# VHH binders against Putative lipid kinase MamU (mamU), part 6

Target 1, 297 residues: Putative lipid kinase MamU (mamU), of Paramagnetospirillum magneticum (q2w8p4)
Amino acid sequence: MRIAAIINERAGTVACLSPPVVAARLSAIWTSLGHQAHVTLAEGKDMGRAIRKACRDPAVHAVIIGGGDGSLSRSLKHVVGSGKSLGVLPLGTMNYVARQFGVPFDLDRAAVALADAVPTPTDLGRVNDRFFLIRACLGAFPEFIRSRDEARRKGGSFLDGALAGLTGLARGHRLIEAELIGPDVQARIATSFFMVSNNMCRDSDPFQLERERMDGATLGVYIGQGAGPFSLMDLGLQVAMGRWASNEALIRGSLPWLEIRTRQRKPLVSIDGEVEKMEAPFRFDILPGVLPMLVPK
Below, E stands for the ipSAE of ESMFold2; O stands for the ipSAE of OpenDDE; V2 stands for 0.75 times the mean of E and O plus 0.25 times the DockQ between their complexes.

## First folded at step 1 (VHH)

Design l06 (framework vhh_podentamig1)
Fold by ESMFold2-Fast, scan of step 1:
Structure l06 (fold): chain B 297 residues (1-297), chain A 126 residues (1-126)
Amino acid sequence: as target 1 above (297 residues)
Amino acid sequence: EVQLVESGGGLVQPGRSLTLSCAASGFTFSSYAYGWYRQAPGKQRELVAAISGGSTLYADSVKGRFTISRDNAKNSIYLQMNSLRPEDTALYYCAAGSLSEWLYDQLSGTGEYDYWGQGTQVTVSS
């Protein structure tokens, strides 16, 4: 097959390896296995342009994204509907998607596994015009990420950002006030935590790493019933210490769609770990089987 | 290959000190954040201490007793454990993760570090 691979030069693993060496190794592996491969190194806006070009190339069969979950998530708007299969090389920090689909973390083994992989229909979540593979969040976590990123931009370390984020949660936390509308539900909510996952998290637990399946045609919905910034501060500390947070008084649900109408016009939203302001209302949908993922055997 | 190798564990009397070392190889040491986790029998693994550059974070149970440090020239992470208590008895793990999204994933409880050591046993007993 013809493979177009786009590698994020700033991905954590690639930063520790020479990007040209990574590109040459990948090309050599795929060529040795009988594939035609073109490997592009890129960052920032050039990533999107390279991905779009690959998705519009009628000769390309598979697009492989080398990077973290954020790079993969940003590729979705170009890959969906392109007729191409999507693969991921686990070059980021957490690599949730690669882990979910059983992609080996060793670069050489990952490259071989993806070349032998069969395209598997995979569901996507959507919030308004944005796709997500993992989750979308409102509430404390987007504000935490913003505070963390702001501290980093001032030249702090990741721990400096983390401490700033936890301080921001304690000092500036605000409840999400919203109307929730779904197939079997209409409710007014006031919550510090709202998360929508692509398919249900394992054990209906929003803090579980993986899903049992990515073809279940459902969104997972998790709504916090806790109150106040002190509870969220304790929650953050417990999670950072690798133990379950406070008693999570969560409302858990499985819905094919829902709409959230927040009182705030442009709240912070986290989509696959990337924070941005989005204009309410928010329509969430599950899109069954729209993405053929390269899943190793 | 990426490796984290812990050393320095053992049996120690209450009130004594012990230093754990973690030797890292196979990657660019300075590009990573590091942490020490521990797991006691029948309990979940918990973060004990973390370090990124010169910044440190400690669990409340060890603040004032434990100190995490790094030596970039030796590609090593250390955990100095003072005033040890029986409840400090656990298997201690060294972990490394990229700087970019580590803490958000830790706070969500869904992530792990990119790399883990095999662990070293610390037993505090008379």
Scores: ipSAE 0.000, ipTM 0.175, lowest interface PAE 16.7, mean pLDDT 74

Design l07 (framework vhh_vobarilizumab_d1)
Fold by ESMFold2-Fast, scan of step 1:
Structure l07 (fold): chain B 297 residues (1-297), chain A 126 residues (1-126)
Amino acid sequence: as target 1 above (297 residues)
Amino acid sequence: EVQLVESGGGLVQPGGSLRLSCAASGFTFSDYAMAWYRQAPGKGRELVAGIYSGGSTSYADSVKGRFTISRDNAKNTLYLQMNSLRPEDTAVYYCARSEYYYDSSGYWPTDAFDIWGQGTLVTVSS
């Protein structure tokens, strides 16, 4: 097939190995396997232009993104509807998406695995105008990520970033006050976090990185329990209907859509590990089967 | 606002030396590959030298062994040290932020440049 690979040259793995070395290595591997490959090196702001160009090229069959989860997440708006298959090379810090799809972390093994992969229809989550492959979070967790990333941009180590994140959270973070609207539910809640995952997390545990499947056509919703107003009658009805479950720590839900109306107009949202401000209200939808992913055998 | 500003050009005798500078602003300089191009009167634009974010360098055959490209990421500045100058090196020299690409036959800088400097004139004559 004809492969267009766009590699973020700012990614730690690429910077360590030299971008020209990484690109030449990838090209050599794919060519040796009988594919035609064009490898483009770009930094974050130029990634979008390169990805859009690849998605518009009628000769291209597969687009492979090398970078962190944020680069991949931001590529989705160009890839969805393009007719191209999407692959990921794990060149970032967390590599949640690569981990979810079983892509090897070794560069050579990843390149081989992606070339041999069969395009597999994959569900996407969507919050307002943004797609997500793994999850979106509101509340204290996004603030932790932002503090960590800010410290790292100032030249700090990963440990310095973690310390900055902990320091940012340690100041009596305000609870999120929000109205939830979904199928057969309307409730008001105050909580420390919301997590909305693409499909249910394994064992219904929001701290598990892996999903059992990515084609279940459902969002997994996880809400921290905390002090504040809470409508037990509204949630009691949904629990009775089998859509919601709760324990002392978490409220869990499996549903095709949810709207969250926060009191804050423009809170921080974490999307596949990348933090940005988004304007409320937040409409979450599951989009079944819209993305052909290159999933290793 | 993204800008590239070249300086250091002038008139030199054959066999002389010049050092060109390019001051970059408005972007994270250390993350980008950078290049020097030149255009002589009545001729097309020619790639002179490139330097990648990791420090690897590439030179046109016409200048290899005479010119040295370097960068100072702390100062957001790109340099071109030009030694053993010849009359045929007379040109306007441009600093550019360059994307590069690979295919099955090897590595090439693209002719796609999203940011260009204004240029600095180098004249080599007696």
Scores: ipSAE 0.000, ipTM 0.098, lowest interface PAE 21.9, mean pLDDT 75

Design m01 (framework vhh_vobarilizumab_d1)
Fold by ESMFold2-Fast, scan of step 1:
Structure m01 (fold): chain B 297 residues (1-297), chain A 120 residues (1-120)
Amino acid sequence: as target 1 above (297 residues)
Amino acid sequence: EVQLVESGGGLVQPGGSLRLSCAASGFTFSLYAMAWYRQAPGKGRELVAGIYSGGYTSYADSVKGRFTISRDNAKNTLYLQMNSLRPEDTAVYYCAAGLWSSYEYYFDYWGQGTLVTVSS
């Protein structure tokens, strides 16, 4: 197949190996396996331009993004509807997407696995004009990420980042006050944790990042009860979401869409691990089967 | 092949109403943000109203409360309901389609436009 690979030069793994060396290695591997590959090194806005160019090239069959989850998430607006398959090389810190799709973390093994992968239709979540592959969060989690990233940018260690995140939660703990509207529910909520997942997470641990499938055509909605009072005015959300086990501190639900109107106009939102302020209200939708992902056999 | 075809323009008196339509084909309409732009004679093009793929809307301050943008994903059609029209609303109205994000906006497709004249 014809492969266009766009590699983020600033990714941590690439910094340990010079960017030209990484590009040459990837090109050699794919060429030796009978593919026609073009590897582009880029950063910042140049990443988006390179990805868009690859998605518009009629000769290209697959676009492979080498970077963190944020780079991959930002590529979705270009890849969706392009007719191209999307692959991920795990060059970031967490690599949640690579983990979800079973991509090996070793660079050489990942390159080989992607070359032999078959495009698999995958659902996408959407919040307003933004796509997500894994999840979108409101509340304590975005604040944790912001505090952690700030500490690390100042030259702190991973442990320093984790500690800064934890102290940020303790100092600035806020409730999300919002009106929630779903297919059969309308309620006011107040919570410290709100997560919308692309498909349902495995039930054994809601904080696990693994899903059994990415083609279930549903959003997974998780609302925290443990960090403060959870106020649900109409009780309709409980009916819509069904029964939940008393052992969990979370209300869980499976919905094709929901709308959230937060009291804050521009709250912090985390989309696939990237934190930004987004303007309320928020409309979440599931988009079944719209993204062909390169999933290793 | 991608196509955006506007209709519904015409001559109307001040205080009147018009409904514009934009029929889309050749792309996955439901995934795209849609917008109405206008260009008055001798002026630059300006955004009138936008609607995200999920149905959320934005409006220029000059048209808030008077215009309503809507979409029908089953029919691949975008609408603009224009009420309380003013002479200042006289312009060619264009339908546009693109992917909107917090990072960058791309309007990849544009219609040919439909003329709206508000006369006294």
Scores: ipSAE 0.000, ipTM 0.125, lowest interface PAE 19.3, mean pLDDT 76

Design m02 (framework vhh_gocatamig_d2)
Fold by ESMFold2-Fast, scan of step 1:
Structure m02 (fold): chain B 297 residues (1-297), chain A 120 residues (1-120)
Amino acid sequence: as target 1 above (297 residues)
Amino acid sequence: EVQLVESGGGLVQPGGSLTLSCAASGFIFSYYALAWYRQAPGKKRELVAGITWGGSTVYMDSVKGRFTISRDNAKNSVYLQMNSLRAEDTAVYYCAAETYGLFSSYFDYWGQGTLVTVSS
């Protein structure tokens, strides 16, 4: 097949290696396997332009993106509806997407696995006008990522960033106050953690970072237990009716859509590991099967 | 049930070496960052070394060049190779597992600890 690969020059693993060496290695691997590959090195806004160009090229069969989860998420608007298959190289820090789809972390193995992968219809989550492959979060999780990223900008290692993020959570905990509306639910919530997952996590535990499938046509909704007016009144009843499951840490449910109306007009939202401010209200939808992903055998 | 079991501690002379091992069960090991912490009497617990699920490492300044952390996902184990041990390294060493992007108090899996004593 004809492969267009767009690699973020500033991705953690690429920056540690010579970007031209990474590009040459990838091109050599795919060419040796009988594919026609064009590898583009880019950064910042040039990533979006290069991806858009590849998605518009009628000769291209697959677009492979090497970068952080956030750059992948922002690029989904160009890939959806393009007729191209999407592959992910684990060149970022968190690599949630590559991990979820079983892409090997070794560069050579990842390149081979993606070249031999069969395009698999994959669901996408959507929050307002933003797509996500893994999850979108409100509350303490975006604060963690923000603190982590700030520490890393100051020259910290990945683990330094993770530790700084956890420290930020401990210092700046605030509850999300919101109204949750879904097909069979309306509840007021006050929680430190709210997450919408693309499909349900295995054993309904988002903290195990594993989903069995990405084609289940559902959002997984996870709400941290917290104090607040009315927060458990409606959800408690839904749990009793078997629509939601609960444990000491989380209330969870499976929904095709929901709307969240936060008290804050522009809270921090994390989308596939990237933090940004977004204007409420938030509409979440599942989009079944809209993205052919290159999933290794 | 989540379990972390440390081993390899003991008494060693200054300048000696020890390898600590931590065997993990009850969770998807390869999804976790792993760290070695230590706590000496009368001091707070401190991070000695950490390794991400991608293999990146971090070390406390006083152990850089002397200690090496590694992981073996096939064996669900993390190791701390300690060389050129000093009296200041005497502490109970703890293995910890932490998830990425979530709360430390929620995802702190800790072992029982293993004692390392460096004395002549």
Scores: ipSAE 0.000, ipTM 0.127, lowest interface PAE 17.6, mean pLDDT 76

Design m03 (framework vhh_7yz9_2)
Fold by ESMFold2-Fast, scan of step 1:
Order: structure tokens, then C-alpha cells, then sequence
Structure m03 (fold): chain B 297 residues (1-297), chain A 121 residues (1-121)
């Protein structure tokens, strides 16, 4: 197949090696396996331009992105609907997506695994006009990320970022007041933690971050129960449907769509680890099988 | 190169049924969600039903229980079966697919030509 690989040359793995050496190694591996590959090194705004160019190229069959989860998330608006398959090389710090799809963290093994992968229709989450592969969050978590990123952007260390995040969390630890509307539910909620996952998290644990599957055609909804008067009875759900469960800390639901109307008009939203302000109301949908991912056999 | 071709519209009496078809070409149909929208004179387009690549469906409250959306990936075709039609269902019906979303007409990137449906009282 014809592969276009776009590599973030500032990624930690690439920075520890020479970026041209990494590009040459990847090209050699894919060529030796019978593929035609073009590897582009880019950074910052050039990443988006390179990805868009690859997605518009009629000769390209697969686009492989080497970088962190943020680079991959930002690529979705270009890849969806392009007719291209999407692959990920684990060159970032967390690499949640690569881990979810079983991509080896060793660069050479990852390259080989992706070349032998069959494009597999994969579900995407969507909140309004934004796609997500992993999750979208409202509440304390986006405030933490924003404060951490601001401190690091100003030349702070990891420790400085963590402290700034905690300070911002304490300052921005607000209850999300909202109306929640879904297929079998309408309820008012007040919570400090609201997360929508692409498919259900493994063991129904939102802190695991891994999913059992990416083709289950469901959103996983996780709502913190320790704040405010929120309860499962307030959701007006039928137990027989088996869509909701609760414990002392968390209410969990499996839904194909959800609308949340927050009291705050433009709250912070975290999408695959990237924080931005978005205008309410928020419509969440699962988009079953919309993205052909290169999933290792 | 993306193309959507609609058929099946026409005049029908209230309480009757009609089946709309939309045939797609130029893209890998099975990977994309498909939707039906309608537009009445002087109004914006409104969504009617969506079907996702995996077969899951959603419907506007105004048509739920009366309309059924389905797809045949082997034929690259999406269908809208309309039962118990009302005069209020009179509109031009559009088939669409989305690169990004389908909450409104602005969320779809490719549209068919439209097929008119008139329901008499």
C-alpha cells in the first residue's frame, strides 16, 4: 500500500534519536515489507498541514501519525471521510491510543505491526463538532490540565506544571450544574466529574482508560456521585434496560447519545487530553465504525 | 467524486407509505454514517434519521415509530421507509453523508439532489 507517515520531530522518542535516522529506519522497514512509504518530519503547525496534504493525496492509502495522543486527536478532522486508514506510532508520553490498539511501544516492532495491519472500522466519539478516540471530560479535570499546561508553556518543569495544576484545580473545583438528556433519561445533575468515553472503559473503570473493544457502538458515561444531590433515581431510568449502574463514588451508563446542557455557557472541555472552551449545549454521539484504523493482528 | 442519487419521492395520501432510496458512489460506503434530512418551504433543513456504519439508528421525535432508516452495504444504498404519513411530512427529502457530524444540515458535507414528497389530506 502507499503509506504517508507524518512524524513529530519534537517527540521524546525521536528527540533521543536523530530525526532523519528515525525517518530513514521507518522508510526502510516499510519498503522492505513491500510498501511504498514517504516519511515527513514536522513540528507545530506544520504537522496539521502535512496531515491534511496526505489525506488529500489520491495516491495515499494509509496515513500513519508519529507523535502523542494530541497529534493523533488533532488529525481526526482531516482523516475522517478522507478514505484513508489511520495508524499510530507511539512517540508521545502516554500513548493511550497506541496502547488501546495493541501497537507495540518499540519503534521497529510498531512499524512492522502497522505494515501488516488490516484496516478495521473503529468507533469514534463526537462532542458537537469535535471527534475523540479516547474521552471527553467536563469539570475539575479540564481545569487541572489547563493550569498545568500554562505553567509548562511558561518554561516550568514537570513539578511546576503539577503544582500549577493542583492550584488551578483547587481554585476551579466547581460543581457542573447541568440538564442531562438521553434515550431513556432526563435529569438535573450537580457533579465535579463528568466523563464520556468512546466505548466502555475496561472493568467499567474510568481510571483504567483502556477499552475492551472499540466497536461496541456505545458511549461510556461516568458521573461523580460524591458531589451534589445526584442519584440514579433522579435519572428516571428503567433498571430492566441495564444501561446504568451506580456505587458510592460513581454512576456509570452505556448510551448511544447524550445531550448535556450546562449552566455555564462556555465551560472548559478536555478532548483526548487537549483542553478548550466549548459552547453549551453539548451533544455526544457514538459514531460506529466510522474510522478505518490500522490495528495490529 | 462522491455522489449520492435519491429516488422514491412522490404524491401519497395521508396514512399511506413511501420508501425512499439513496445510492452512493465514489467512497467506501460501509465506513460512513448516512442520514436523511427534509426541508419545507421557507424553513431550514431538519434532520429526520441517521444510520451509522455499524447499523445503529437515531430518529427525530417527529418521525419516531413511523419512519425506519436502513442500509444495504452490498448495494451502497440507504433507505427511508415512511409509514403513517401525515400532511406535515410534506417536504423535499435529502440524503447526506458527513465527514464530521450530523446534528444539523451544516454537519453534512455531501448531499443528494433531493426528492419531493407530498402528502395530501
Amino acid sequence: as target 1 above (297 residues)
Amino acid sequence: QWQLVESGGGLVQAGGSLRLSCTASGFTFSFYAMGWYRQTAGNEREWVAFIYSGGSTTYADSVKGRFTISRDNAKNTVYLQMNSLKPEDTAVYYCATSLYGWLSEYDFDYWGQGTPVTVSS
Scores: ipSAE 0.000, ipTM 0.119, lowest interface PAE 19.6, mean pLDDT 76

Design m04 (framework vhh_podentamig1; at its last look DockQ between E and O 0.81; V2 from the best seeds 0.00; counts 0 for: pae E 10.0 > 2)
Fold by ESMFold2, look of step 2:
Structure m04 (fold): chain B 297 residues (1-297), chain A 120 residues (1-120)
Amino acid sequence: as target 1 above (297 residues)
Amino acid sequence: EVQLVESGGGLVQPGRSLTLSCAASGFTFSLYAYGWYRQAPGKQRELVAAIWGGSTLYADSVKGRFTISRDNAKNSIYLQMNSLRPEDTALYYCAAGTYFSLDSYEFDYWGQGTQVTVSS
C-alpha cells in the first residue's frame, strides 16, 4: 500500500535514535515488505501541514503518525473523512493509543505490524468541534491521571501509579458546578472530577487506559462525588487501595451524547492528555466507526 | 416510558427483615439519585433513605436498621430493612431525582409503591 508516515522529530524515541536514522529504518522496513513509503520528519505546526497534505493526496492509502498521543490527537481532524487509514507508531512518552490497539512498543516490530494491519472501523469521541480518541477530562486534576499513568508506563503497578497520582494532588482544588443534559438525564452536579471516554473503560476504571472495545458506539461518563478535600482524599485512597471497581464515590455511565454546562466559562480541559482552556458549554458525542484504524492482527 | 417499579413488600413480624427492590427503566440509571419514601395511613410521605453514587442519607428513625443500595448492572435500587417495627408499616415508594447535589435530593419521578406491614 502507499504509506505516508509523518514522524514527530521531537518525540523522545526519535530524538534518542536520530531522526534521519528512524526515518530511514522505517522506510527500509516498509519497502522490504512491499509497500511504497514516504517518511516525513516534522514538528509543531509542520506536523499538521504534513498530515493534511498526506490526507489530501489521492495516491496515499494510509497515514502513519509517529509521536505521542498529542500528535495523534491533533491529527484526527485531518484523517476523518479523508478516505485514509490511520496507523500509530508509539514514539511518544505515554503512547496510550498504541497500547489500546496492541501496537508493539518496539519500533521495528511496530512498523512490521502496521504493514500487515487491516483497516478497522473505530469510534471517535467529539467535544464541540474537537475529536478525541481516548478521553476528555474536566476539573482541577488532569495531572492526577497523567502522574498515575506515567508511573504505570515505567513498569509500576496499579498501586504504584495511584500513589504517584496522590503525590501530585493539589491543594485548593476547584469544584466543577455544572448542569448535565443527555438523552435520559437532566441534572446538576458538583464534583472535582469529570471524565468522558471514547467507549467504556475496562472494568469501569477511569484511570485505566484500556477500553472494553472501541466500536461500542458509546461514551463512558465518570463523575467523582464530593466537593471538599476529604472527598478527594477518600477517592485517592480508594484508588491507592485498588478498590476502584467497588468504589461508591464515583458515578459511572454510558451515553451516546452528553452536554455539560459548567458555571465557569472557560475551565481547564484535558483532551487525550493535552491540557488547555476551552469555552463552555461542552457537547460530547460518540461518532461510531468513523476512523479506519490500522490494527495489528 | 420512565418507570420505577417496587417489589418485595409484604406482611412480616416485628424484629424480622425484608428487602425491597425497585427496578428503574427509561433513565440513564447510574447518573441519577434515588430514594425510598414511605407513607403510613393518615400521615405525610416521608424520606426513608437516599443514595447518590456512594453517598447515602437516612431518616433518624431508620438509621442502623435500614440500608439503601443500588446495582447499576441491574438498574435496581434496594432497601434492606432489618429489625422491623410496627411503626415501619407503610406504603414504600421508590423515587428518582434529576439533581445530584449532596446537600439535598430533589425527586421528580415516583413509583406506585409496595406495601410493608409489620404486625403480630
Scores: ipSAE 0.005, ipTM 0.372, lowest interface PAE 10.0, mean pLDDT 78
Fold by OpenDDE, look of step 2:
Structure m04 (fold): chain B 297 residues (1-297), chain A 120 residues (1-120)
Amino acid sequence: as target 1 above (297 residues)
Amino acid sequence: EVQLVESGGGLVQPGRSLTLSCAASGFTFSLYAYGWYRQAPGKQRELVAAIWGGSTLYADSVKGRFTISRDNAKNSIYLQMNSLRPEDTALYYCAAGTYFSLDSYEFDYWGQGTQVTVSS
């Protein structure tokens, strides 16, 4: 196949290695396996441009993103509907998507695995005009992520980031007051934790966020019980123990779509780990099998 | 159509136990709060117990004796009633609500009720 690989030059793993060396290695591996591969190193807005270009190229069969979950998430708008299959090199920090699909974390092994991978129809979540592969969150969690990332940008370790995030939560958290509208539900809620996932999540390591499946054609809806900081702390402990998905402090549901009307006009939202402000209301839906994902055998 | 159907009521002697069940249908079960109410003859309807997620609330008169629980897989809620007293005699109603708060419960759907009679 013809592979277009776009590698985030600022991705953690790439930064530790020489980007040109990484590009050369990938190209060599795929070529040796009988594929035609073009590797592009990019960052920031240039990455998006490169991805778009690849997705519009009729000669390209697969687009492989080297980066984190955020880079992958941002690629979705270009890949969906393009006819291209999407692969991920786990070069980020968390790499939830790579974990979900069993992509090796070793660069060479990942490259080999992706070369032999089969495009597999995968569900996508959507919130308004944004696709997500993993989850979208409202409430305290976006704040946590923001604080975490800020600390890391300042040179902090993973642990430093996590502590910064928790400290942020301890000082204050965002309460979401909203009306939920679904196929058979209309509810008023007040919570500090609201998560919509692409398919239902299972109990697992909190840093894996494993889903039961990626083709269940449903959204997972998770609402924190209570709005107080103590509830969040308890939830945090449960998450740390890998019991978050079955936590009794969470209301869980499976829905094909959900509309959230928040009291806040433009709350902070986390989409696949990327934090942004998004204007309410929020329309969530599931798009069954719209993404051909390269899944290692 | 939303339905709540209570079962498990009956005549029991004081000190005995009884378990009420409520089967829900017609809506996303896991996204609702639930409660048990009771109404004795000549008295106002009163909240007995409520549950949202894992959080529970009990009337003072039943604390330590009654336990409300839910089973999402069965779309059901339960009221385990221990150490029953004559004053527990009432028509018991299952309710489902769409308002989620730690301290506030608003219920939109009600069952027809199941009679519990505690008498020697």
Scores: ipSAE 0.012, ipTM 0.273, lowest interface PAE 8.9, mean pLDDT 84
Fold by ESMFold2-Fast, scan of step 1:
Structure m04 (fold): chain B 297 residues (1-297), chain A 120 residues (1-120)
Amino acid sequence: as target 1 above (297 residues)
Amino acid sequence: EVQLVESGGGLVQPGRSLTLSCAASGFTFSLYAYGWYRQAPGKQRELVAAIWGGSTLYADSVKGRFTISRDNAKNSIYLQMNSLRPEDTALYYCAAGTYFSLDSYEFDYWGQGTQVTVSS
């Protein structure tokens, strides 16, 4: 198979392991297994250009993205409809997509597993013109992510990031006030936490982000029961104390589509861990089986 | 043990109003989601309205006519039913749960039901 691999040089794991060493190792593994592989190191704007080029190349059969969940998510607009299979190397911090598809975290084992993988039709979530593999969130949670990541980028520890996230949540928290419209459902929402998941999370726990399947043709909708920063902080404290199995603060649903009309015109939205402002209203839907994903055997 | 007791049902003419009440006991009232369901003879039980935190949900058939509310100080849930129609005739149930499903409308605890009949 002709593999085009695009590796984010600034991904935490890659930066630690030296990008040229990672590229040489991956190329050697895939070539030794009988594949034609071209490994590209890139960052920033060059990531998008490299991915687009690979997806337009008629000789390429598979595109493998090495980076965090955000890099993978941003690749989706180029991969969908390209006829290429998509694989992920777990080179970021959270690596939720790699975990969901059972990709080993050891780089060598991951590379071998992806080379032996069979393309599996996988559903994609969509919000307006953006695709997501994992989830999209509204409200206080995107602000938490942004504050946490900024603190860690400035040299803080994981605990420093968590504290900064909670502080940012308290300072920048805004209650989500919105109308939800879906098939046979209409709701007025006032909540600090709103999440739309690609397929339902296992045991209805959105914080584990684990799914039984990625071909169920449904969105999972999770709405915080409490309003305001205190209810979200209380939930965070309960999780920290090992009480995450309770799920008392969450309302859930399985819907093929929904529309969210927020009171704010351009609220913060988190898409696969990347925060941006998007213009309301937000149309969510599920695209069944549109992405051939390289899933390890 | 969680208990829910409905009241306020009765016979009423089309176009008039009724208020149903649900008194809750045996738990911390403010931590729960609450809903009103109805079941007509020979029909499936269906969701009418739900309330949790600051959020509300209404079935399309009652939206604009019915209003769900809660009084945390009185541990009570209310359903204000305006512009009643013959098709609103059913046994109405109050329900409570720590987790409410938007698509399956499942709650953990149920009351005994109160009859509403809309007829001339």
Scores: ipSAE 0.211, ipTM 0.649, lowest interface PAE 4.6, mean pLDDT 80
ESMFold2 (binder alone), look of step 2: mean pLDDT 81; pTM 0.820

Design m05 (framework vhh_5c3l_4)
Fold by ESMFold2-Fast, scan of step 1:
Structure m05 (fold): chain B 297 residues (1-297), chain A 121 residues (1-121)
Amino acid sequence: as target 1 above (297 residues)
Amino acid sequence: QVQLQESGGGLVQPGGSLRLSCAASGFTFSYYAMSWVRQAPGKGLEVVSDISWSGGYTTYADSVKGRFTISRDNAKNTLYLQMNSLKPEDTAVYYCAKGLSEFYSLGYDYRGPGTQVTVSS
């Protein structure tokens, strides 16, 4: 097939191995396997231009993105509807997407596995006009990520970074006060943790960030229970219908869509690990099978 | 459920070497960052070294850079710390710690019972 690979040259793994060396290695691997490959090194806004160009090229069959989960998430607006399959090279720090789809973390093995992969229809989450492959979060979690990243950038120790993140949560922590609107019920909540996952997390543990499948046609909704007056009674019908469950820390739901109307007009939102301000209200949808992913055997 | 068990501590002379091991169980070891943390007598906890879930990224405290090497074997659910050129100041209880996520910057949520390292003439 004809492969267009766009590599974030500032990704940690790429920077460590030298970007031109990585590009040459990938090109050599795919060419040796009988594919036609064009590898582009880019950063910042140039990433978006390169991805959009590849998605509009009628000769391209697959677009492979090497970078962090944020680069992948931002690419989705170009890839969806393009007719191209999407592959992931695990060149970022967390590589949640690569891990979720079983992409090997060794660069050579990843390149070979992606070249041999058959496009597999994969669900996407959507919040307003933004797609997500893994999750979107509201409340204290985006504040935690921001505080942790700020401490890390300032050159503190890892204990200092962790403590700064926790201190940021404690000091800047505000409850998300919101109205939830779902298929069968409307409820008011106050919580410090709200997460919408693309499909349900494995063992319903959102902190593991793993899913058994990406084709279940459901959003997984996770709401912190220890952070405000949120109650299962406020979700009565949906609890009775078996779509909601709870334990001591979390309330979990499996829904095809929901809307959340926050009291704060422009809260911080984390989308696939990237924090930004977004204007409420938020409409979440699951989009079944819209993304052909290159999933290794 | 989460279990971490350190081994390999002991008494060594200055300039000597030790290798610590940590056997992990009760969680998917290969998906979490891991750390070695120590506490010297009368001191607070110090993060000595961190390793990402894949082993691709490591970090070291300035006090141990160039002397210690952290590594992991995900197939064996085992974390290691190779300690070379040991100094009396390295005397401490060493703890294996499980990270909250795949990256160590988020901190850790569990540590083992520790293993004593004593560097003495």
Scores: ipSAE 0.000, ipTM 0.121, lowest interface PAE 19.9, mean pLDDT 78

